VH-VL binders against q2ft37. Designs and how they scored, part 38

Target 1, 241 residues: q2ft37
Amino acid sequence: MGHHLKRVVSPKSWGIPRKTDKFVTKTSPGPHNKNALPIVVWARDQMGIVRNMKEAKHVLREREIIVNGRPVRHPDMGIGIFDIVSIPKSGKHYRILRDKKGRHVTIPIDEDAASSRLVKITNKTIVKGGRIQLNLRDGSNVLTDKQYKSGDSIVLSLKEGQKNEIIDHFPFQPGNMAMIIGGKHSGVVGRIIEHIPVPGSLPNRVILKDESSGESFETIDEYVVMVGRESPAIDRWGIEE
Key: E = the ipSAE of ESMFold2; O = the ipSAE of OpenDDE; V2 = 0.75 times the mean of E and O plus 0.25 times the DockQ between their complexes.

## First folded at step 15 (VH-VL; framework fv_fezakinumab)

Design q2 (at its last look DockQ between E and O 0.78; V2 from the best seeds 0.76)
Fold by OpenDDE, look of step 15:
Structure q2 (fold): chain C 241 residues (1-241), chain A 120 residues (1-120), chain B 111 residues (1-111)
Amino acid sequence: as target 1 above (241 residues)
Amino acid sequence: QVQLVQSGAEVKKPGASVKVSCKASGYTFRGYYMHWVRQAPGQGLEWVGWINPKSGGTFYAQKFQGRVTMTRDTSISTAYMELSRLRSDDTAVYYCAREYDFWRGYMDYWGRGTLVTVSS
Amino acid sequence: QAVLTQPPSVSGAPGQRVTISCTGSSSNIGADYDVHWYQQLPGTAPKLLIYGNSNRPSGVPDRFSGSKSGTSASLAITGLQAEDEADYYCQSYDSSLSGYVFGGGTQLTVL
């Protein structure tokens, strides 16, 4: 059946034990697509807050889990980096990040931090009426009248009545802080030093410098997410250097 | 039967650190959040924070952020709370308490408490 | 200075009905967070008395009842007994503080 994976072949990014059950839930097409962590796997295997699928379905029916301001209805819904998971009735909030090994990690956050989420702009589409649709890395999109660039990060409000409003913007440019979210340098946080356009179909190169170690890292545009401007935003985003 | 056995009373000087332990038994340690709540002599209850024993994730009250560290050892089903830079007003009985319902946020079993006295 | 306000003391004679109020605000009880109640006998750790506004855990007599309305909650004790002499605390969550909060506690004296 297309709804299950063998645990042994589950993505390493899930960071779950593979020698327990034979099968694990497969993520449905949607947010984050490849390597997205199913909410039931998050709840059961990472968080230990549900014991089995039956219990997971029960809590989902009761709208106990909110992701990015929307109640989760399906156990196979995928969550990913920078998603906000909230448990409204108990006041618990979490941000999904990735560690230096590329594994999903769950960071508890306070109400203020849970009121917004960071997301990278992948590309833009002009829609009818002349408005700009920002296509985001997680597969979602938002409409705006303002000009942003591909590669920029935006902060979206999750507050009631202000959902999906852009409340902040981190330009993809040298001098700003970024996090590498893929490749061998996943988890590195540094200042963008140089953006090197590459002719053709190859990805552009980005050089980041870890200011704490002084080490420089090279990666590609796809793996760079702006996480701040001149000042480090470690505390704001729960990013560990 | 669920039991939470806490470490013995502590006497510390201002500026020192204290680490209180809470050994859980009678249930699956990893399956329930553990809270820490303190009570100054003759005063009410004050929430300090919680830890998820499975993931190790922690969340602390704003008042204690930067000064409290909660950890756990799953091999011995024990939770720890360390409070640093102790002050006289940190004198209190510290309780560990199990959160039965993750979704509702109440504590159903409490340890007997550990008295921490901070005195110069 | 507790976020949730309780009367410092209440008293009643055996067999009477007493109520303990727990007054919150729009950021806790008023935000529809559940209220829980704990009983603390002298020299002992708190014990869960009511959870989820009005539910009794096993072992708690039905003479204990909880309710919630608006920004306030209430614990009612009917048929007051001598063993009910204790401190009672309400507990909820406060979004403005991003944390769990307790009432100041109410000392119940049985006359």
Scores: ipSAE 0.899, ipTM 0.953, lowest interface PAE 0.5, mean pLDDT 94
Fold by ESMFold2, look of step 15:
Structure q2 (fold): chain C 241 residues (1-241), chain A 120 residues (1-120), chain B 111 residues (1-111)
Amino acid sequence: as target 1 above (241 residues)
Amino acid sequence: QVQLVQSGAEVKKPGASVKVSCKASGYTFRGYYMHWVRQAPGQGLEWVGWINPKSGGTFYAQKFQGRVTMTRDTSISTAYMELSRLRSDDTAVYYCAREYDFWRGYMDYWGRGTLVTVSS
Amino acid sequence: QAVLTQPPSVSGAPGQRVTISCTGSSSNIGADYDVHWYQQLPGTAPKLLIYGNSNRPSGVPDRFSGSKSGTSASLAITGLQAEDEADYYCQSYDSSLSGYVFGGGTQLTVL
């Protein structure tokens, strides 16, 4: 069905003026939820590096934009928080984050930072041969022989020859640091106090302590992304306090 | 046609800060990255960093991390570079330069430069 | 030393050909990043001379040409003229520095 939203009704998280053009590109089904930012909106409206859809299609056909190690071919492909966007021939690299108002923001990063990505494990599946498949928030998956849990974050290599190797792990557990990626507390950095499973169709609850204010708050587990262990320093991911 | 007009020469003491401006005209300011490049007297060119005037995003050469801040005011098509904790080896002409080709990273128009002299 | 190495000076008589080398490494030119060239006349700002290894912007005479091979690039100037006397810089990107890099510069003297 139609791939256009009227610009007035576009999600606030995209950070575009709502009354400038009649229509914006809808996000196609992809690795992020419906609030993901279409690559053409990012390139044209946020970054100003293409002028229109025709130029965007040309740039994508030429494989000029790499997201999480793969060329983007479709202008409505969605990008979201913690994605790595690279322009390989001019050496420009970016991480997509969310500001404290819940809007997508683009952080320029160096080559080392662009060589890996942080991703949340949503669930896991046992596949042939007894191997474990980790299903990730961005819609991708990784096979592993090690034990990881739903709600944990892993760091995946983007280096050629090492792509999708797990190089770090942040358990979803009390005492560890998380970033909130949705709802009222979007952009808040907090330390896990408690995970409260809720039976039925309601989301599980998570209680965190906001490290800057010292106040506790509650959110749902869907909105929690682990960004560190017990260390209070989380600058590795470009998160501002 | 395309012009980059920079602020005038500055004389500073060690430890001070300097803020150089670069006013653009003749093109869509928000459509092109702006670089800053410096040149010490009698020496070569040294890249300082860039800013995207549309988003405000910046990236600095490692040598200048922690001492340089690049900003812009899109309402007057002006880019700024501020360098803090100045030392004598920061004496240089500071150029702004427009990146014409985002995808290949070359600079087609340069300002005339701003001489910053740091002396005790 | 500069990441991109250029001879400090070259010279030639009017009408002759000179070349200016730009030698890099596996983290810049050898990683297939483009090389661009700038001319800086005495007392002036640099001016784009060659982009994308070999392309000339409008207003640059065809006696200026650029090339790239392996980890090196070259600027060639044929039919040398007195007004070519200037400093010349190559520029690329370096992945190990995560930044744009210039050669050390070459002073061209027309004899």
Scores: ipSAE 0.843, ipTM 0.938, lowest interface PAE 0.7, mean pLDDT 88
ESMFold2 (binder alone), look of step 15: mean pLDDT 93; pTM 0.947
ESMFold2, look of step 16: ipSAE 0.839; ipTM 0.943
ESMFold2 (binder alone), look of step 16: mean pLDDT 93; pTM 0.947
OpenDDE, look of step 16: ipSAE 0.657; ipTM 0.858

Design q3 (at its last look DockQ between E and O 0.67; V2 from the best seeds 0.83)
Fold by OpenDDE, look of step 15:
Structure q3 (fold): chain C 241 residues (1-241), chain A 120 residues (1-120), chain B 111 residues (1-111)
Amino acid sequence: as target 1 above (241 residues)
Amino acid sequence: QVQLVQSGAEVKKPGASVKVSCKASGYTFRGYYMHWVRQAPGQGLEWVGWINPKSGGTFYAQKFQGRVTMTRDTSISTAYMELSRLRSDDTAVYYCAREYDFWRGYMDYWGRGTLVTVSS
Amino acid sequence: QAVLTQPPSVSGAPGQRVTISCTGSSSNIGAGYDVHWYQQLPGTAPKLLIYGNSNRPSGVPDRFSGSKSGTSASLAITGLQAEDEADYYCQSYDKSLSGYVFGGGTQLTVL
C-alpha cells in the first residue's frame, strides 16, 4: 500500500526534519486534502509523544487522541489548520496553526478554547428539504437554516451534545480580520482592505493590511480565512500578527 | 538513571524576575514533558505549567499566565522557568518534574527543588 | 485552597492500616481524570507513589494501594511503618481550571 512517501519530498508545511528516516507516512485522502499533516507525523515528529508507528497505533486504538471531537482511528488521518487535537485523559488540548513560513505549528490551548473550532466555508449546497449544506475547507460539511456566504468563517462547537453547532460567524468582508493560509504570504494576519472580483476563471483578489507593520499583501480568496471582525481577535486563535 | 538537577537558591526583591534551570540526564530530554510545580513553605504543591521540550510548546496555569515563561535548551537538556513581577507570596521551592506518561499526566521524577525567596 | 480536598493529617500505629481520602468534583476526578499520588518525605522532593488511580511504580511496596470511585480517590497504607511518615498528595486534572491540580496534602504520623 502506498502509505509512505520519501521524507525528503514531504511537504514543507509539515515542518519536520527530512534527513532522518527514509520514509514518512503519507496522508490519507480526507480532511484538508493536500498538505494535510498525518496524525502520526504530528505525534511522532512534531510533538514527540510517540516513538514509532507501533506506539502510535497503540495510542490510537486506545482512543487517546481526539481531533475535532472525534477519536482518531488511523495514523494517516490528516490534520490541518484550526483543527483541535485533544488528549482527553490528560487534559491536553492543541490547536493547529501555521506560522509565517507556512508550517504547521501546534499551540497548546485551554479547555474553553478547545470547545470550538474555526473553519472556512468553501461553498454551499442546497439539499433536499431546502436546508443549506455548508461545505467546509477541511472537507467536512454542516447543515444550517441560516444564510452564510462562501468565504465566511464559522465557529463550530465541539462540546458534547452541541457538536457542529455554529456558535459564531466571521463574514468575509472588508474591515474584518483574516489570515492568509496559502501562497507566499502564508501566515500573515491582516485586515481585509479590498476584495477585487476578477472576471473569468481566475481567482478573486484580496488585499490585506498588516496593522502592525502597515504592509499590504495581496492574495486570493482561496487563501483567506476570516479570523475575526473589527476587533483584533487574533488572540482568540493564538495567531501571531 | 534519571536525574533532574536544578539551579541554586535565589533571593529576589519584589518586582524582580527569577529564572530557575533544570538540567535533565539519564533519558531522552525531548521525549518527555517537563512540569514545574512549586511549594510555599509549609504549604502544599501548586502546579505552574508544562513544556514540551521537543516542540517548545508551553501551557501554564491560569494563575501564572502572563508572568511565567518556560523555555528549554535541547542542546544541553535543560529546562527553564522564569517568573516575573515577583511577589512575597511567590516565595517557594520550585520543582521541575518529568511527565512520564503524556497520556495520563503524572510526574515520575522530580528535581530536588530550588528555593526562591522574595523579600523586600 | 486546594481543588482536591485531603484531610490535613492522619495517624496510625506501626502495623496498622490507614487511609487518606482525596475528594474532588465533577470537574476533575468525577470527570474521569486519573488520580495520582505522591509521597513527600520531610525535607525532600515529592516521589511518585501511585499512578493511574491504582498502579504502583517499581520500588513502591504493595502495602500502598490506590482506588478511585465517583468524585473521590483513596490511598491505603497497610502495615504502617515508621518510614511512611510523610506528606501525601493526590493529583489530577481539573477541566474548569484547565490545569493540573493537587490536593492540600495529608501529613501522616506514625505513632
Scores: ipSAE 0.917, ipTM 0.959, lowest interface PAE 0.5, mean pLDDT 94
Fold by ESMFold2, look of step 15:
Structure q3 (fold): chain C 241 residues (1-241), chain A 120 residues (1-120), chain B 111 residues (1-111)
Amino acid sequence: as target 1 above (241 residues)
Amino acid sequence: QVQLVQSGAEVKKPGASVKVSCKASGYTFRGYYMHWVRQAPGQGLEWVGWINPKSGGTFYAQKFQGRVTMTRDTSISTAYMELSRLRSDDTAVYYCAREYDFWRGYMDYWGRGTLVTVSS
Amino acid sequence: QAVLTQPPSVSGAPGQRVTISCTGSSSNIGAGYDVHWYQQLPGTAPKLLIYGNSNRPSGVPDRFSGSKSGTSASLAITGLQAEDEADYYCQSYDKSLSGYVFGGGTQLTVL
């Protein structure tokens, strides 16, 4: 049977009924944390594009599903917010976002939007030769000779021949646009007003203005992902597309 | 027996909206994408967009972005296409078509079409 | 109008062979996307004829065949019969338009 998670204890972010099946596929460790959405749950339960695990395994063996530019081979591989999921032979592309209830939602996107991905910088490490390794929120990393700060977002190319090239940068600073990915304000796109460092183990605070409503609100820096400068590159739940 | 039954012909004035329905039977409605394709009189086929009936996700051809809305009601296995701000060159037969193979993107079963006439 | 180019018409006598071309570009057929073919009899909806470049659905006679090379595809019909008189459309996906595209259609007349 392998490693199965009881459905009643599955994360709510997966958006699956908890009372209809005792077991679901447990997420394998990967680019996202343990609570990421397994690709088989996405394909079978959210999208309805495979009927069962047998068909899912066949589709993955044939490399029909590409996540962030790489074929997925394992049905328990996890996907998460801002991931690009592509079906190359039929030209279908999707971005994974979250709704106001914190559940993963799938937004169909065009070819241009599918050619890059947005990632938040978690921290950085200086490696041999003075190069900088950026450690990214999804667990991946990239090397760069340029200076970036923790909390910034970068846009990585998914184009063949340019994979993982940094093609844009959204600094974490007042005046720039951010999306909130957790807590009470999940899904809100707002403009940074102030970043308030907090000493110790307490989370740093961020004050933003929701420009659609004009209301200001507070959240913690871990929930803030920069999505633009003067205007957002990605809107809430992809509604602009 | 797979069947796609579309709503009847419509006559509209420029600037109006039209909503065409496509009721599916004989298969699992939520298991297959639905496309909309139109054909102006004496002309060829033009793809309008698709909907995933399971998720409700949609994707529209660039030409129709901002004027078309595709929806569905899974309780009655029915897909809908609404086209707004109609012009005379929107006069066409509008087909719904089931995508049998999600992975290759071809349509195996078509409705009989709904003629929409836009005249002033 | 059409992204994929087909001849507007072709004709042939009963029993003969005809071919219908479908010419694309580097953004569709030339990018490796499959070509599908549909037959539309007068006054009816299109019907799937060929999928995945060369595969016939159940019920389609083997006198219909498809092929793809480079940026073009071809539908061949041998042993022409009066019932083959119809319009034929190729279909593919276009990367620059992010969408499905049809050829302009070919009217086949059986003489």
Scores: ipSAE 0.857, ipTM 0.945, lowest interface PAE 0.6, mean pLDDT 88
ESMFold2 (binder alone), look of step 15: mean pLDDT 93; pTM 0.950
ESMFold2, look of step 16: ipSAE 0.846; ipTM 0.941
ESMFold2 (binder alone), look of step 16: mean pLDDT 93; pTM 0.949
OpenDDE, look of step 16: ipSAE 0.913; ipTM 0.958

Design q4 (at its last look DockQ between E and O 0.01; V2 from the best seeds 0.00; counts 0 for: pae E 17.0 > 2, placed apart)
Fold by OpenDDE, look of step 15:
Structure q4 (fold): chain C 241 residues (1-241), chain A 120 residues (1-120), chain B 111 residues (1-111)
Amino acid sequence: as target 1 above (241 residues)
Amino acid sequence: QVQLVQSGAEVKKPGASVKVSCKASGYTFRGYYMHWVRQAPGQGLEWVGWINPKSGDTFYAQKFQGRVTMTRDTSISTAYMELSRLRSDDTAVYYCAREYDFWRGYMDYWGRGTLVTVSS
Amino acid sequence: QAVLTQPPSVSGAPGQRVTISCTGSSSNIGAGYDVHWYQQLPGTAPKLLIYGNSNRPSGVPDRFSGSKSGTSASLAITGLQAEDEADYYCQSYDSSLSGYVFGGGTQLTVL
């Protein structure tokens, strides 16, 4: 069935060994789409906290894993960059990031950091009633009465009673800090120097400068995620320069 | 049988660093989180942090952040805890302890402890 | 100073029942985190005594029992024996500290 992939053709971003089992779980359509890491692959192959699918299903049934404030029920649910994974009963929290090679990495975080998540606004839709629906990079959406721009990042609360409330905002603009999450410069953190609109259907260009090295990088809008304002937010997001 | 064998006692001066080792046997080292807990003489237990031997990911108590580094060598099933900028109040027996249940957070096997004495 | 509060000492005669309390708060036991108990004999490393509030690992006699209610937990020892003389620690997780926490420990003396 369409629930499995051959390990040899699994996305490199998963960072899992390919010489073990013949097949690996395929992500279901949903958050983060194509390159999303299935939660069972995360738990079994990356974290080693379950031994097999049977155990994975067991812990999922027991609601042992929370992603972005919601219990995971299906082993093929995909997780991706900036997702928060929590283990409520043991107090362990993790943020999903990508390394410079574009591989999913799991970073342990404290309770405070786990109370919110960063997400990029892809586009906006006006819904019935005049409210604005923000369509987010991970495929989710939130409603708001405030004006935001495509390309901006927002911070969503994961706290009980405040779920999906926008608690912070990082505008996509020159002078603010951003992370490149795709392409050959994946993992680079730098300050946006210039946004260059390109006529037509081609993606707009973005120039970032790594302040530590002084090196400039060029990428496209799609690969830029705002991670802060004027001040570096490396510690806040667990991002390595 | 599960065994956690720790390195011998250490005597250090203030400002120095100490690295304690914990060699695991009798189980799959990479399959269980390893905790470090210390106990000052005549005092209670204090959690220092944990390491995932499989991924190498670590998480430390706030009190020790910036001073403690936990590592592992999977080839010899050994976990390490390094504590820097030692102070007299760091004098304690340091234990490595295996977390049996990742989902519940308890330690089922403990090393015998390593005494670290910090004195001028 | 310990996040979880235990009495510093308890005592009992052989054959008696003793109880050791572990008082937490809304950020640990009250938040729903499990309480675990450890026994530490003099000069030895701690040993797991109770896990998951009330479960006994293999080798632990049934005269040891654990319970949890509200923001507190309790360890009960029935049929007290001389070999039970030890320090006992409760352990949980505290969300406000983002870390595992222990009680201050209770020294049990068998009279």
Scores: ipSAE 0.889, ipTM 0.949, lowest interface PAE 0.6, mean pLDDT 94
Fold by ESMFold2, look of step 15:
Structure q4 (fold): chain C 241 residues (1-241), chain A 120 residues (1-120), chain B 111 residues (1-111)
Amino acid sequence: as target 1 above (241 residues)
Amino acid sequence: QVQLVQSGAEVKKPGASVKVSCKASGYTFRGYYMHWVRQAPGQGLEWVGWINPKSGDTFYAQKFQGRVTMTRDTSISTAYMELSRLRSDDTAVYYCAREYDFWRGYMDYWGRGTLVTVSS
Amino acid sequence: QAVLTQPPSVSGAPGQRVTISCTGSSSNIGAGYDVHWYQQLPGTAPKLLIYGNSNRPSGVPDRFSGSKSGTSASLAITGLQAEDEADYYCQSYDSSLSGYVFGGGTQLTVL
């Protein structure tokens, strides 16, 4: 149990009662930041799929939980926003989102919706042979011969035989729809109005319009994930407001 | 069709001021930073500064601080650069240029330039 | 004194390959900031030639290419043509100056 966090210090984004248990599973180094939810916390505490750590380890050894098209083997592997979680034995599929209070929420989705995932491009690298490697927010990489930019979102196929093929693209640009994944405005869906570069070590600023309230607000580019073009993402990604 | 149309050539005496205009069309003026870059005759490009047309915030290269003022009028999509206390070495073509990519910082469209001549 | 160093001139015969260097420091190119290139024909405004180190805008011939390594960048022109005779400038961002910086320019002569 060396990797468990005390429950008193667990991140609020995990959506569990923080003072009800002495220890929670500590997030292992993985594709998501410290706000990532360990799969065992999700399965045991949020979903009630398993009763305890022993049962969680058994379920994972049997490859019964699939995250983003891959079986999860480690109970402390983190999951985060826009991840696809599937349980093949029951035929159930889920997308992980955040509510406006920054808490993880689990959205039931059908099999077709579970066949792709939304992911943000964090940077790109030119690799040998002149191909472009897109480095993604979840720590994975894809190769492409098409033009994509940091801050854009892409939709990757999870279908057998087509895994990691880019099937859609949402440019980071004025007029397109984004979801905010951190800070004061976490969970808000808004339209990009302006991206303001800030020289030096400070984060770049992004101004958006919350179309439900009509108010403009500001955040940093790290918190912005593109979820559509001109149309709101409500139906496609199951975002609640 | 993005266009940046600059005001005409100016001839000034030392100690005077000049105000150059840059009228933008074919895009959302408030959505893109505007840069000013100058080029003395037979010399290279020298960055003067930028203005954010939405907020009016400005940033000037150290060499020009205290002598340059950049402003804009969003109602007519026009940026302005005023340079005061002119000297003969301020003789140059002054370009406005639009910044395209926020954190990558390149200038994708340029005005034709405004020649400012400072002579006694 | 330019922050980015370019050779003052480069020449080549038609059909040859020429390379224009752009040398920076740890506060600009070496800090990971992109290099952009502009072409300026005599008597005209600069025109964007290469952005983001190696990307070619629509309408720029594919014989122009850019690359970046360490603290330096290069513009390569293959199949040199008479119309390539111009001044070429690299440009980046410098964190110590908190501003945009240009190279001193390179005059390309086609022999």
Scores: ipSAE 0.000, ipTM 0.411, lowest interface PAE 17.0, mean pLDDT 82
ESMFold2 (binder alone), look of step 15: mean pLDDT 93; pTM 0.951

